# VHH binders against B3 domain-containing protein At5g26805, part 4

Target 1, 156 residues: B3 domain-containing protein At5g26805, of Arabidopsis thaliana (Mouse-ear cress) (q3e922)
Amino acid sequence: MIKSLFYTFLQTKHQEESNNSRDPNYPLFPQEIEIRPIAYFPWEIIKTLTTDEIISKFQLPMEKIRDTMLRHASEEDIYRTKFMSCETNILVKDLDTNTIHQGKLWKHPCENNFALRESWIEEFVKRRRLVVGMVVGMYWDFEACMFCFSVLDGRQ

## First folded at step 24 (VHH)

Design ad3 (from ac1 with G109A)
Fold by ESMFold2, fold request of step 25:
Structure ad3 (fold): chain B 156 residues (1-156), chain A 124 residues (1-124)
Amino acid sequence: as target 1 above (156 residues)
Amino acid sequence: QVQLVESGGGLVQPGGSLRLSCVASGFTFSSGSRYAMGWFRQAPGKEREGLSLISGSKGGYTSYSDSVKGRFTISRDNAKNTVYLQMNSLKPEDTAVYYCVADLRYWSAELDYWGQGTQVTVSS
């Protein structure tokens, strides 16, 4: 919740732009030092899309899933993700369009990662017209209990 | 060195039974609160399929895939450091190489300890 006050900042900027020399008698309003935090960057997963993401699946690292969605899972449930195929429904919020999409998250035994497969293609690749070379991000929103998605760099 | 040695495979008629054994060495299954062991199989041309697991924790949890639930039973003998898979009502589709697997690194995403496998063939 960081806020900034600019009520006299334009005066100093206007003073720079409106004359070739600074006028020491130019009226100044009270100044506040703006504290600008480093840009908010919540992305736990950042991926440059390859052909695999465009035609097949989006993988989420097991450790990220264990620390978020499965943080309260029983020991038996964790072992099932290692020894057996499993699936679960999740929600993914697209922050760029402010829409929520349902996905089916898969885990095949001995795979390092969980994956969104058909739902990733339909709900994101096709809908957003994603192509190879775009950079996307994903993170877990603890308040909403869902993943959040955004295209971070639309260049190819 | 961790080793897992399977035995008990063979030829059996449909509807028959087999018991597979997996003797573990290099660790004590019952001493690790977050150890687990289990069974996988792989039929020709198919992906590996996880079948069952049993935890080393006190009270021991067992779990089964839907494909074998009700027909297969996993159990252990701590004195022999051995895990068993009792397979009943066997079908031709159960024909596969069966692997014993151990999970000694709970926080790892992978299962690194596998036996060499034992062949089970179900045919008349």
Scores: ipSAE 0.588, ipTM 0.860, lowest interface PAE 1.1, mean pLDDT 81
Fold by OpenDDE, fold request of step 25:
Structure ad3 (fold): chain B 156 residues (1-156), chain A 124 residues (1-124)
Amino acid sequence: as target 1 above (156 residues)
Amino acid sequence: QVQLVESGGGLVQPGGSLRLSCVASGFTFSSGSRYAMGWFRQAPGKEREGLSLISGSKGGYTSYSDSVKGRFTISRDNAKNTVYLQMNSLKPEDTAVYYCVADLRYWSAELDYWGQGTQVTVSS
């Protein structure tokens, strides 16, 4: 059995006491869970960077997030992501540079994708000199409870 | 074909109340079914906002956005295949087109069906 984290809208008592911030979004909270080792294929997400992603946010399809970070989310949690805005802090490991970055994953109900915000532009686009047309890969590390990122094609 | 028809919108004074109705056709409300109904709104010049949802599960769990929590109540009548939004303590900021939504595929990223919307105007 492997200790991992899943994300839910259910807040623990400890989290309730610590969260003083009025978040306009429904926050997703990490919860510890023991899971069976799952065979994973690297690069669950492979995509070519778009202009919008280079200037604003990295888009992650909801289905991919559901199958990874939210894999153990309840039906209720999934519906909430579809009807309500949600946000959570995540970690992203850049495999190319062996660095870990903190980011925020956000989703609007009318959008089909989660968006990696805040750290995306500074820690990835600028730092890695990402441009339109580059192919990037991302997968969820269930053991480390973080996303792993790499540029697969178009490395300058 | 699934259709959603909203009604109950109109002009109301601040502090007033309205009850929106959404009649669904093309599918039936059944206790224990895997679906969700909800309400969105879109004010002029603003993004569409999710307000509330109610599940098709027995007991029907509900959820509300912070903007309407404590003022709005979502409910359903399975016999009438209708979902309601009771809106109390209305504010001018609540002025928007209100949309009924049905989601029949929770695994999909998309919300499946939308109504045409009903105008709600809160003004003195």
Scores: ipSAE 0.821, ipTM 0.949, lowest interface PAE 0.5, mean pLDDT 89
Fold by OpenDDE, last read:
Order: sequence, then C-alpha cells, then structure tokens
Structure ad3 (fold): chain B 156 residues (1-156), chain A 124 residues (1-124)
Amino acid sequence: as target 1 above (156 residues)
Amino acid sequence: QVQLVESGGGLVQPGGSLRLSCVASGFTFSSGSRYAMGWFRQAPGKEREGLSLISGSKGGYTSYSDSVKGRFTISRDNAKNTVYLQMNSLKPEDTAVYYCVADLRYWSAELDYWGQGTQVTVSS
C-alpha cells in the first residue's frame, strides 16, 4: 500500500473557513488516500506542442486528469469540473532537469482540457526553450503525487 | 434526438424572481441514472458561466456557483422530465441568456446537449 494524494471538491471545515468567497472558481483539495500500486505506462500524455501552448497554456485532456489526480473523485465531482470553473495547485517535475515546479491547473466548464497556467511559460517554455512541434510527455506519479514532464522529441 | 427547451425568461425588476424551466426530450430522468442537468448563462461581452447542476443520483446532488448561491435553486421533476431554476433576488448583473445543459456522459469532457437559451433581463 502506498499513500497518495487525490483531489476532490470535498472541503474540510478548515478549508471551508479559509475559502475566498470572491473566487468564482471551485478549488480542488488534496485528500490523502492509501492505494495499492497500479501498473501504469509512463507518458500517459504524449503530445506535440502547439502554437497556443507555446504562447499561453499547456493543455491537459480532462480524461487524463480524471484518470490520474481525480481518479478517486466522485461522479458528482466530475460533473462539477464540467459545469463549474475549477482550479488546483499542482507540482510538476521536469525529469530532464530534475527540477520541481509549482503550477496551477485550471479548467473552464466549456473547455475540454485543463490548462496548466503560470509556471508553464516561465518554467517550461522559456526555461527549456520549448518550441512548436516538440513532442512532450507527461504522466502522474501516484507515489510522489505530482506530474512528471519530459521532452521526448525535438530536444535541442 | 435529445432536445432541451428553456422557458420562463423575461423582464423583471431588481429584487424580483423568475423561474426557468427546461424540458428535456430524447432521454428520461430517473433516479439513480448517470446524468447531470444544469444551467449556464452568457451576458453580452462576457464568457459563458456555469451556474448550477443537479445530478441524476438518488440524493439529487446539487451545486451552485458563488455568484448565485443563496439566490438560485435548481430542482428537477422526473415525472415531467423537467429541470427548474428558481431565481430570487435578481440583480441587473444577472441579465443574460440562460441555457439549459444536459450531460449524459460524465466520463467525457464534453457537455452533451444545450438548449437554445432564454433571455433574462433584470432592469428597473
């Protein structure tokens, strides 16, 4: 058994008290859970970087988020991600440079993807000199409770 | 084919109330079914905003955006295959086109069906 963090919209009393009522987004909160290790393939997400991703946000399909950090979310929680704006803080490990970066995942209900914001441009696009056409991989590390990122093709 | 038809929109004064209805056809509401219904709105020049949802669960899980919490109430009538949005204490900022939405595949990223919308105008 391993301890892992999964995210839900369930709030603890303390979290409820700390919530900023002015934020229109529903925050996802990490919940510790013990799980049996499951076999997964590295690089669950493999994608070619688009122009939009290079200049703005890294897109993560909702289904991939659902199957990873939201794996233990309720059906109702999933509906909330589809009907309401939501955001959460995440960690992303750059495997190529062995660095960890804090980022925010955000999803608009009318969008099909989560968007990695803030750290994406500064800590990845600029720092790693990412360009359109590069192939990148990402997977969720269930043990470390973070995304792992690597450039798979187009390394300069 | 699934169709959603909204009604109940109109002009109302600030502080007033409206009740929107959404009649669904092409699928049936049943307790314990895997679906969610909800309401969105879009004001001129603004992004579409999710307001509320109600799931097909036996408990009828509901959720609201902060912008409408305490003022709006979502409900369903399975016998009529209808979802409602009771809107109280309406404000000018609530002026928008309101859309009924059905999600029949929670595993999919997409929201499946949208109504044509009904105009709500809050003005003195």
Scores: ipSAE 0.837, ipTM 0.953, lowest interface PAE 0.5, mean pLDDT 89
Fold by ESMFold2, last read:
Structure ad3 (fold): chain B 156 residues (1-156), chain A 124 residues (1-124)
Amino acid sequence: as target 1 above (156 residues)
Amino acid sequence: QVQLVESGGGLVQPGGSLRLSCVASGFTFSSGSRYAMGWFRQAPGKEREGLSLISGSKGGYTSYSDSVKGRFTISRDNAKNTVYLQMNSLKPEDTAVYYCVADLRYWSAELDYWGQGTQVTVSS
């Protein structure tokens, strides 16, 4: 395991909610970040691909989206995701190819999960030649403000 | 026990109006800091469609789908624990079963509280 030491100039999460700007007196302190191999522990979504993922869509749990991409969304926007069909553009980085892809994330009322649909098929299934039985992972990168993707087990 | 009871449906001519009511029990709509209620509909052979929502506690956020914006108005009467949908300029395409829905679990992915529905038929 590789460890790295960083210094930060950041407001705390609570400070961010209470202020219109960052606190200029935020103390400098060292942070130690453990750098891990790509297949290690960051994976919030791990899925063994089925026919549905190969033909149609990749689902992302609502709770994961709320805790990451929508963490600062207004109450009205959250309500709209539950009562109405909505879409938004997101970025997904493929860690295996080191490329960034734009996806359209959809939420339909009465469905519990968000989903990547046509963009998942075009940008990942076709591009990476994904097949049933492969295991893929996805997580949200707070620094880059995007999802990260990798094939974790690509048995042929 | 949460219950939602719709009323006010029926047969109406194109261009006409109806007012749907949804009486809620088992919770107080106006007392929850992050409660919302709204209306869905489902026509035969079609998927359920969300139409409108109203928040219970802050600023009275209302929102409408494009399909009904300008024709339908959601409102509430806190004393009666009731939400309304005023439906004007009705068209045959508005024919559907209309459902009242409550969101009492703001951070939940689901809308768990549904009424039994009331039929609206728009026909000459």
Scores: ipSAE 0.565, ipTM 0.852, lowest interface PAE 1.1, mean pLDDT 81
Fold by OpenDDE, look of step 24:
Structure ad3 (fold): chain B 156 residues (1-156), chain A 124 residues (1-124)
Amino acid sequence: as target 1 above (156 residues)
Amino acid sequence: QVQLVESGGGLVQPGGSLRLSCVASGFTFSSGSRYAMGWFRQAPGKEREGLSLISGSKGGYTSYSDSVKGRFTISRDNAKNTVYLQMNSLKPEDTAVYYCVADLRYWSAELDYWGQGTQVTVSS
């Protein structure tokens, strides 16, 4: 367990009752607290691959794209994704093979998902021998400005 | 309840012009508000297509699809609570039902309100 020092800026009941409660120089006593490791799941998107995803396109929910790749998008850009068809180039890092792939995300205004189309079948499904029922994970790397991809279950 | 009513559709010859109107009720056009109005169309046997949008921001930025850019112009009249689509240089391929759309929550994935549509037919 990771131990950390916690500084409480709030006066304890004892401090409130003491005549020195208004002393700006009142010594802060650090308390050692045990931080429970929060099992952080780095994966923002976890999906079980469907038949359609194996034969056609990989679907990414709009909300996930909004909260990651489009997190800093302008209002105008967001409206454009809602009112008009849009296509954007992306990079996807395959963490399992340590390779980077170029792809295109497409979205129809009347659909709630983005779709990775052109590069998905050749560079992922075929290359990695993905099949229906496999579980894959993705997350957005804000530093590298790319998606990270891994097969989480069903690794051949 | 928000309602959108389209008008101005009809039959026109190739190269002709039409002006569509959409009157919104249930909310008010105001400068600086976070909303967008726009136009879609759906031709027989084809998917619905987004054509244009105009924001509620001051000055109202506009956007157009490549299919209508340079030919169609979107505008609004706040006093009349109406959005317009001026369609010039019409082509047979522009034949479709045209829908007015209002989006009041830009961060939502969904478009909020749709009109019933107005038929535009471009034919010689």
Scores: ipSAE 0.817, ipTM 0.949, lowest interface PAE 0.5, mean pLDDT 89
Fold by OpenDDE, last read:
Structure ad3 (fold): chain B 156 residues (1-156), chain A 124 residues (1-124)
Amino acid sequence: as target 1 above (156 residues)
Amino acid sequence: QVQLVESGGGLVQPGGSLRLSCVASGFTFSSGSRYAMGWFRQAPGKEREGLSLISGSKGGYTSYSDSVKGRFTISRDNAKNTVYLQMNSLKPEDTAVYYCVADLRYWSAELDYWGQGTQVTVSS
């Protein structure tokens, strides 16, 4: 058994007490669970970078998030992601540079994708000199509880 | 085919109350069934906002956005296939078109069905 995190909208008592900010978005909270190690195909997300992703935000399909970060979420939690705006802090490991970056995932209920914001432009697009047409890969590391990122094609 | 019809919108003064209704056809509200109903709104010049949801689970799981929490209450009547949104302590910023939404596939990213919307105007 290994320790991992899954994300829910359920707040711990401590989180409730610390939540002083009126955030219009429902935050996703990580909860620790024990899971059986399962072998998984590493590149769950393979994408050719678009103009919008280069200038704004990286798009992660809801289904991919559901199958990874939200894998153990309840049906009700999934509905929340569809009806309510939500955000959560995540870690992204750049496998090419062996660096870890903090990012924020955000989803609008009327959109089908989560968006990686704030850190995407500075820590990835600019830092890695990403351009339109590059192929990137991401997967969720269940043991490390973070996304792993790599440029698969178009490396400078 | 699934259809959602909203009603109950109108003009109300600040601090007033309204009750919106959404009648669903094409599927039934059965206890323990896998669906969710909810309400969205869209104010002029603003993005559509999710307000509340109620699941088809036993007991009816509910959730609210921070913007309406404590003021709005979602409920359902299975016999009438109707979802309600009780809106209390209304504010001018609550002025918007309100939409009823049905989701029958929680595994899909998409929300399945939308009503035509009902106008709510809060003004003195």
Scores: ipSAE 0.823, ipTM 0.950, lowest interface PAE 0.5, mean pLDDT 89

Design ad3 (from ac1 with G109A)
Fold by ESMFold2, last read:
Structure ad3 (fold): chain B 156 residues (1-156), chain A 124 residues (1-124)
Amino acid sequence: as target 1 above (156 residues)
Amino acid sequence: QVQLVESGGGLVQPGGSLRLSCVASGFTFSSGSRYAMGWFRQAPGKEREGLSLISGSKGGYTSYSDSVKGRFTISRDNAKNTVYLQMNSLKPEDTAVYYCVADLRYWSAELDYWGQGTQVTVSS
């Protein structure tokens, strides 16, 4: 399935190195072209942890939540997230440990973001010993109806 | 230019009533497919809290926070481009500056249009 799109755009290794890429008569090689899949990189939220994430909260942009968890929400529910304080329970899968954790997601009016607060500290920062400078990722898994979490870069 | 002007604040005894008005200009509230307006308040030493909202669409809906549900009623007069907050059974803890707010950018996470506020004081 990947083959057909990449055949049209992928130059051979020889063409790339010879700088003859615009030659109209350069033949395609007869064997199956080398196919490189697009890297799987689902991370919708990538964050380098600061002190705020270590001591207080992990924020998720309203637009990301609206497009995922709240994709079927009524107009009234969307307005309530903008005008009033709201909370809901969510599940977050830690892909590194293959475990599922419950979080309490908050939205306060006049803030652009939803946030995990105490649950982020207990279920992730403390459990995973997260520190400033680590890079983490989050994305919404539509099939599982939950967020997925991973530490993408653990160096400081 | 969008402007929201509140009026109707003042001093009221506990158990009393007030009606706040918010006159909007620079947009027509009833003409927007996804406009909403509402009321916030901020008491001394407290964070702002949202109280109520009303949609701009014909046959729209209203919503209330638990702290005022049953005591406060939001309504609108489209001919005057105005929303109201009827506040009944007022308590000393309702003392705050009350703000009118408009949501004209449904797709935005922000509420960018605020009135200057009107003081409500509930005390004897």
Scores: ipSAE 0.571, ipTM 0.852, lowest interface PAE 1.2, mean pLDDT 82
Fold by ESMFold2, fold request of step 25:
Parts: sequence; structure tokens; C-alpha cells
Structure ad3 (fold): chain B 156 residues (1-156), chain A 124 residues (1-124)
Amino acid sequence: as target 1 above (156 residues)
Amino acid sequence: QVQLVESGGGLVQPGGSLRLSCVASGFTFSSGSRYAMGWFRQAPGKEREGLSLISGSKGGYTSYSDSVKGRFTISRDNAKNTVYLQMNSLKPEDTAVYYCVADLRYWSAELDYWGQGTQVTVSS
């Protein structure tokens, strides 16, 4: 299933860059469907870290992933993320250190969210010495095809 | 009201076969442009795992997890509003409760419609 998700993801990005949308009535799809308050822009995910984030995982809502990384995924690919376990390798840029880190994004069908698990702990919690109460943000960079991360508030 | 009723579970020897059935009511599987149904299982002390899915109306595709690919086959009978799971070459590791699941809300992240489960035991 990893190869199927990567292939679909790559095709969708390539098609978007080549402007393959030929339908003159094709609606504009922003990085998110819902309107967000300006105070949260560009952060699609804002989280105050709890013990779970420090010990275990960082969750990303499926709807956010569908609107970003999987924006052009086929119906078949979307069904597979609901019915089957899948994983994919992603890049996350730490905007505070200007470094790019590799992560493994997991989806279990009995959970409603995607998650960074071991890679979140190793590449962010340990590296950045993250603690409970910090506020972090993530958003998807469509051009770079990766997530962007920052610590937005070092103390809650 | 949506209901999913599994049947066909039982005791079988290693290497044997079983066919599970899931009768759906409260919706017509073949009429939904973005409906899907599938099978999950849960062994004692293990997490639930997805096994297979079949689309309801468009294109008629199927998909399988690596753990059952080549041994299990999902199919449907639209006249009976029923989905089947043919299980061949069964192993003791296939012992679990098997659940039928329906995805009727394509845009939702959740699978809200589950059957009661049917026990499959593979033992000699």
C-alpha cells in the first residue's frame, strides 16, 4: 500500500504543477475547505503538547491530510486509507532551525487520524527537547511537497 | 436503519476454507456512487485489522491487505445486497472474530457501520 499512496501522491503533484485541470468550471480548492480565523493562518494544525505527544505520537487529522498531501488521491486510495493500515515517508521542514527531517506517517483504519510516531519522537521531541505545554504548528507546503513545523509558543 | 449481519463462521482445520456472508439492510450497496464495504478481523489481544474492501457502484474494484492477499477473495451479490469473503488456505493465525463494515459517508474519516461479528476458529 505504500507504493500505491506514493505513486498517487506523486502523480497528483505532477498533474497540479502541469496545470492538468482543463475544466473551465473547475472550482478553486484551497489548502483547506473550511474558512479559518486569520490568527491561525497558515497553521493547519496547532497543538499544545501533552504527555502523549512527548512520549508517543503527533496526530494529523485525516481531513487535513486529504486536503493537502492527498488532495488529488483517487477514490480507491481514499478507501484504502479507511479500510487498511498504511504508511508513507514524508518530509518535515523545521522552520526554526531551517532543517529538513524525514518522518514516517502512519494511518490505522481504526483510528481517525494519521500520525507520526517513532519519527516524531526521534526527529522532533528529542532533537528539539520538546516538553509538555509548548505549542507547535504544522502546515503543508504545496510547492515543496512537505510539511513545515515550528514551535509557536515555548511555554503554555 | 443500517444493519450488517455476518454469518458463515465456524471451526475449520488448517488448510480448509470458509465463506463469510454479510447481508446489508437500510441501504442499497450498488446504488451509492461512493459506497464501499469490507471485512475486518480481531484476534484475542490484538488490534482490529482491515482485510479487504469492495466498491459499491463505480468501476467495481477490490483491494486486499498483504496478510490475506492471494488466499481471501471479496465479492458481492447485488440482488441479495450481500458481500462475501471466501477464505482459503486457512491458518491458525486466521482465528478471529470477523466483522463486516460499510463506508456510506465517503467524506467522513470514520467507518460508522459495523456488523456484530462472526467467529472463525482454525484449529486441528
Scores: ipSAE 0.588, ipTM 0.864, lowest interface PAE 1.0, mean pLDDT 80
Fold by ESMFold2, fold request of step 25:
Formats: structure tokens, sequence, C-alpha cells
Structure ad3 (fold): chain B 156 residues (1-156), chain A 124 residues (1-124)
């Protein structure tokens, strides 16, 4: 629990630095900061959205896909992702809205990463009104055989 | 240093055939259980398209894109450290620069080694 002790120390310091009594609540009360246990922080991909994600695509590193969705893929399947354009349908659960969305995952052989392209824009950027600077997370749920998505910073 | 040298390109009529060769140097293709080689092409104004691959393993396999399956055949000659692409039933759409490619780092996300390319033109 080192983070808890650190917050307690910082609270004492901030309480000594009184500003305006007209602002007794947020943002001077760090207890509103989300602290999650380490054992429940499953995010394998954490990304601060840039213009590319808002306009074009969400990239997923090949090694992350290889370690999750493709963990039991044959050598032939892995070679095909490197030598040939491929696409596959995936499911992504939005944990914030508790909804499941279809995505089309693309891999172009001259690119290092898999990507969600039109489906990312339609199913997430537009639907969730995502903007540059928001932080999102994604992880693979092995039991459900799908990715899980959440906005980690910048929620509505 | 790894080097891939393509040959066998040229002009051919629709319905004709060509055989491309790719001589590899700087590594022995048949010695690597997780080496692969293959062929790409790029027509003017289009993105590179992967066509076929062949694994380096002794029980190796071949794989083809849907665009060429049934018309193109990849093969290898281990004694010459060479990979071939037999191209049959050629169409004007097959006009492109054809590149030989090698994957020697299975764990890498990238295809690191490319030939200079050989032009194939299919025209009446």
Amino acid sequence: as target 1 above (156 residues)
Amino acid sequence: QVQLVESGGGLVQPGGSLRLSCVASGFTFSSGSRYAMGWFRQAPGKEREGLSLISGSKGGYTSYSDSVKGRFTISRDNAKNTVYLQMNSLKPEDTAVYYCVADLRYWSAELDYWGQGTQVTVSS
C-alpha cells in the first residue's frame, strides 16, 4: 500500500498550503482520484489518443495480438500476418457502456501493427465522441475471447 | 550481409507464363527452421501486395494469397539457395514490380530483407 501512504503525506502538505476557502472540495481533495488495486489493472494496451486515432485508426502492436488473440496460432498463420494483407473480425466490449461491438482488425504486411480502421472510427470514436488527449485502455479477456475497452482518463 | 537478387521478369502476353527466381546470399534458407521467403508485387499507384510464401523447414509449407492461388506456384532449390515463383495464366492485372522477401527473424513484426525487384509486364 505504498501509494496510500504517499497520498496521506501529500494531503498533509497540500492541507498546509491553504489557498481559497471558497474551494473546499474538488480539486484540492485527492481522495477523488481513482486508485485501483494492482491485481485489477489488466490493461495491456494504454494509449493517449492522438490525431491519428481520431481520424484514421487504432493500432494494436503485433506482439500484443500475438500474445493474446493469436497465442495458439500456427507458424503458417503468423507468417501470413507478415507476408499478406489479412483481416479478421473481432469483438470488443466497451466496459463503460457494457456493450459489445464488432471490429475488423487489419494487418498490412508493410506495417508492424494490426489496426482497427473504419470500425474503430464508427464504433468508438464517433459513438463515444473521443477526442485527442483522452487515455484509453484495452485488454484481452481469455474467457470471453474478446477485447475489453475503457476510457481511463477523460470520461464523460 | 543478406542479399536477395530477383530475375526472370519481362514482357509476356495475357495467358502466358513466366518464372521468377530469387537467389539468396548471406544465409542458408534450408538451415533455418523458422526462416521464410516469399514474393510481393507493387503496381504503379498501388500498395505492395503479398502473393506467396514458402517456409525454410524441411517439412515446409507454401501459402498463397487469394489473388494468385491456383495460378502461381512458389518453390525452392536448396542447392542453389533459390526460391522461384512460377506464374501461369498471366493477366494484365499482374503487371507490377515483383519483389523477393525474406523473413529471418520470426519473432520480429517486420519483414527485413527485400530484393531490388524485377518488372513483369502483361500486355497484348
Scores: ipSAE 0.564, ipTM 0.848, lowest interface PAE 1.2, mean pLDDT 81
Fold by OpenDDE, last read:
Structure ad3 (fold): chain B 156 residues (1-156), chain A 124 residues (1-124)
Amino acid sequence: as target 1 above (156 residues)
Amino acid sequence: QVQLVESGGGLVQPGGSLRLSCVASGFTFSSGSRYAMGWFRQAPGKEREGLSLISGSKGGYTSYSDSVKGRFTISRDNAKNTVYLQMNSLKPEDTAVYYCVADLRYWSAELDYWGQGTQVTVSS
């Protein structure tokens, strides 16, 4: 059995007490679980970077998030991601530089993608000098409970 | 073909109440069925906003946006294949077109079906 995290909208009592009810977004909270080892393949997400991603936010398909970070989320949690705005803090490991960065995933209910915000521009686009046309890969490390990122093509 | 027909919109004074109805056809509400119904709204010049959802689970899981929590209540009548949105303590900022939404594929990113929308106007 492997200890891992899954994300849900269910708050612990402590989280509820500390939460600011003024946030219009539904936060996703990590919950520790024990899971059987699941075979995961690297580069679950492979993308060619677009202009919008270089200047704004990195787009992650909802289905990919569902199958990775939200793999153990309830059906109701998934519905919430589709009907309500939601956000969660995540960790992203840059495999190329062996660094870990804190990021935030956000999703609007009318959009099909999660967006990686806050750290994307500073910690990836600028730091790594990412440009349009580069191919990047991401996968969820279920053991480490973080995304792993790498530039697959177009490395300068 | 799935269709959603909305009703109950109109003009109401601040502090007033409205009850929206959405009749679904083409699929059936049943306890334990895998679906979710919900309500969105779009005010002029603003983005569409998710307000509430109710799942087809036996317990009828519900969720609300902070903007409507405590004022709006979503419910369903399986016999009538209808979802409702009871709106109390209405405010001018609640003025919008309200949309009924059905999601039949939770595994898909898309929301499957939308109603035509019904206008709600809150004004003195």
Scores: ipSAE 0.840, ipTM 0.958, lowest interface PAE 0.5, mean pLDDT 89
Fold by ESMFold2, last read:
Structure ad3 (fold): chain B 156 residues (1-156), chain A 124 residues (1-124)
Amino acid sequence: as target 1 above (156 residues)
Amino acid sequence: QVQLVESGGGLVQPGGSLRLSCVASGFTFSSGSRYAMGWFRQAPGKEREGLSLISGSKGGYTSYSDSVKGRFTISRDNAKNTVYLQMNSLKPEDTAVYYCVADLRYWSAELDYWGQGTQVTVSS
């Protein structure tokens, strides 16, 4: 549902390139818009996919992870994310397919972001046939204790 | 300014031991709050890897990477504002420059304070 609100702010590249406002032979196609309250916008991470996301990894900012998944982590665990390479299993729900996928979240010292690497490629990029230019969103569901994922703009 | 100075590196044979020291200045490690110090290393052509950390709080804790757990021990001497790394059962793979690191900003993702490094070489 929230993807409908986000879509309202985007215009396709094809429409922009093909549209000529003075050409009556070029019909302007209206876009269907679903109106949602703007206050409900749960996406903490919104990313336009680049080559790096398609071939390598999906990064999650450390502060987003600390404020959500790690909010109850011990001081030792927090220090380990800064001083040492660490990994943990997480769940990610794909809201578009209503399926839950296990990912392995990595953190390397001196890097500010956590990352899903091979699990992101297998469970999302390949499964969903994601390509450069798509916009995806992710947020933490506190009740379910997992991330939620959706394709917000699915240019293909 | 915060300054970290390592010492105690050198040449050692496989199976041997070394003790590294890191003297801190510009802050008091044991003053409470959420300070931590630790050790990293970097071998030629490889990325830096974290090895161990010790918290500054009274009754603090230590933690180790899997690569050195059981062989390396981190400790501190609060009177000297110094952290140590005791390295036992050294292997050629432990050859690297070893860095002392301090974390003075618990909520930050970054480790901003690094020593100059001390060379450890494990060879016959």
Scores: ipSAE 0.578, ipTM 0.857, lowest interface PAE 1.1, mean pLDDT 81
Fold by OpenDDE, fold request of step 25:
Structure ad3 (fold): chain B 156 residues (1-156), chain A 124 residues (1-124)
Amino acid sequence: as target 1 above (156 residues)
Amino acid sequence: QVQLVESGGGLVQPGGSLRLSCVASGFTFSSGSRYAMGWFRQAPGKEREGLSLISGSKGGYTSYSDSVKGRFTISRDNAKNTVYLQMNSLKPEDTAVYYCVADLRYWSAELDYWGQGTQVTVSS
């Protein structure tokens, strides 16, 4: 059995009592669960970087997030991601540089994708000198509970 | 074809109450079914905001944005295929076009159906 983190919108009693923040965004809460090892194929996401992604945010398809980070989320939690703004902290491992970066995923209900913001620009676009047209790959590491990132084609 | 028709909007004074209705056609409400209904709003010059949802689950799971929590209540009447939004303690900031939304595919990234919207104006 492997211990892994999965995310839900269900607050523990302690979290509910401590949460005084009037944040309009619903937080995703990581929960440690024991899972059976599942073999996964790397590069769940392969995409060519767009101008918007280079200057603003990296987009992650909701379906991919659902099938990975939110794999054990309830149907109601999934609906919440579609009807309500939500955000969560994540880890992203850059496989090319063997570094781990903290990021924040955000999703607006009217958007189809989650957006990796803030750390994306500083820790990836600038640090790695990413440009439009580069091909990048990402997959979810269920064991480490983080995304793995690599530049698949382009200037390294 | 699925259609959503909102009603109940209008002008109300601050502190007042209003009840919005959304009649759905093209699909039937059933307890235990996989769907969700909800309400959005869009104020002039602002982005569309999700306010509330109610699932088709037994017991009707509900969720609210912080902006309306404690003031708004979402409910459904399966017999009438209608979703309601009871809005109490209305504020000028609640002025917006309110949209009813239906989601029939939770696995899809997109929300499936939108109403035409109903205007709510809160003003003294």
Scores: ipSAE 0.831, ipTM 0.952, lowest interface PAE 0.5, mean pLDDT 89

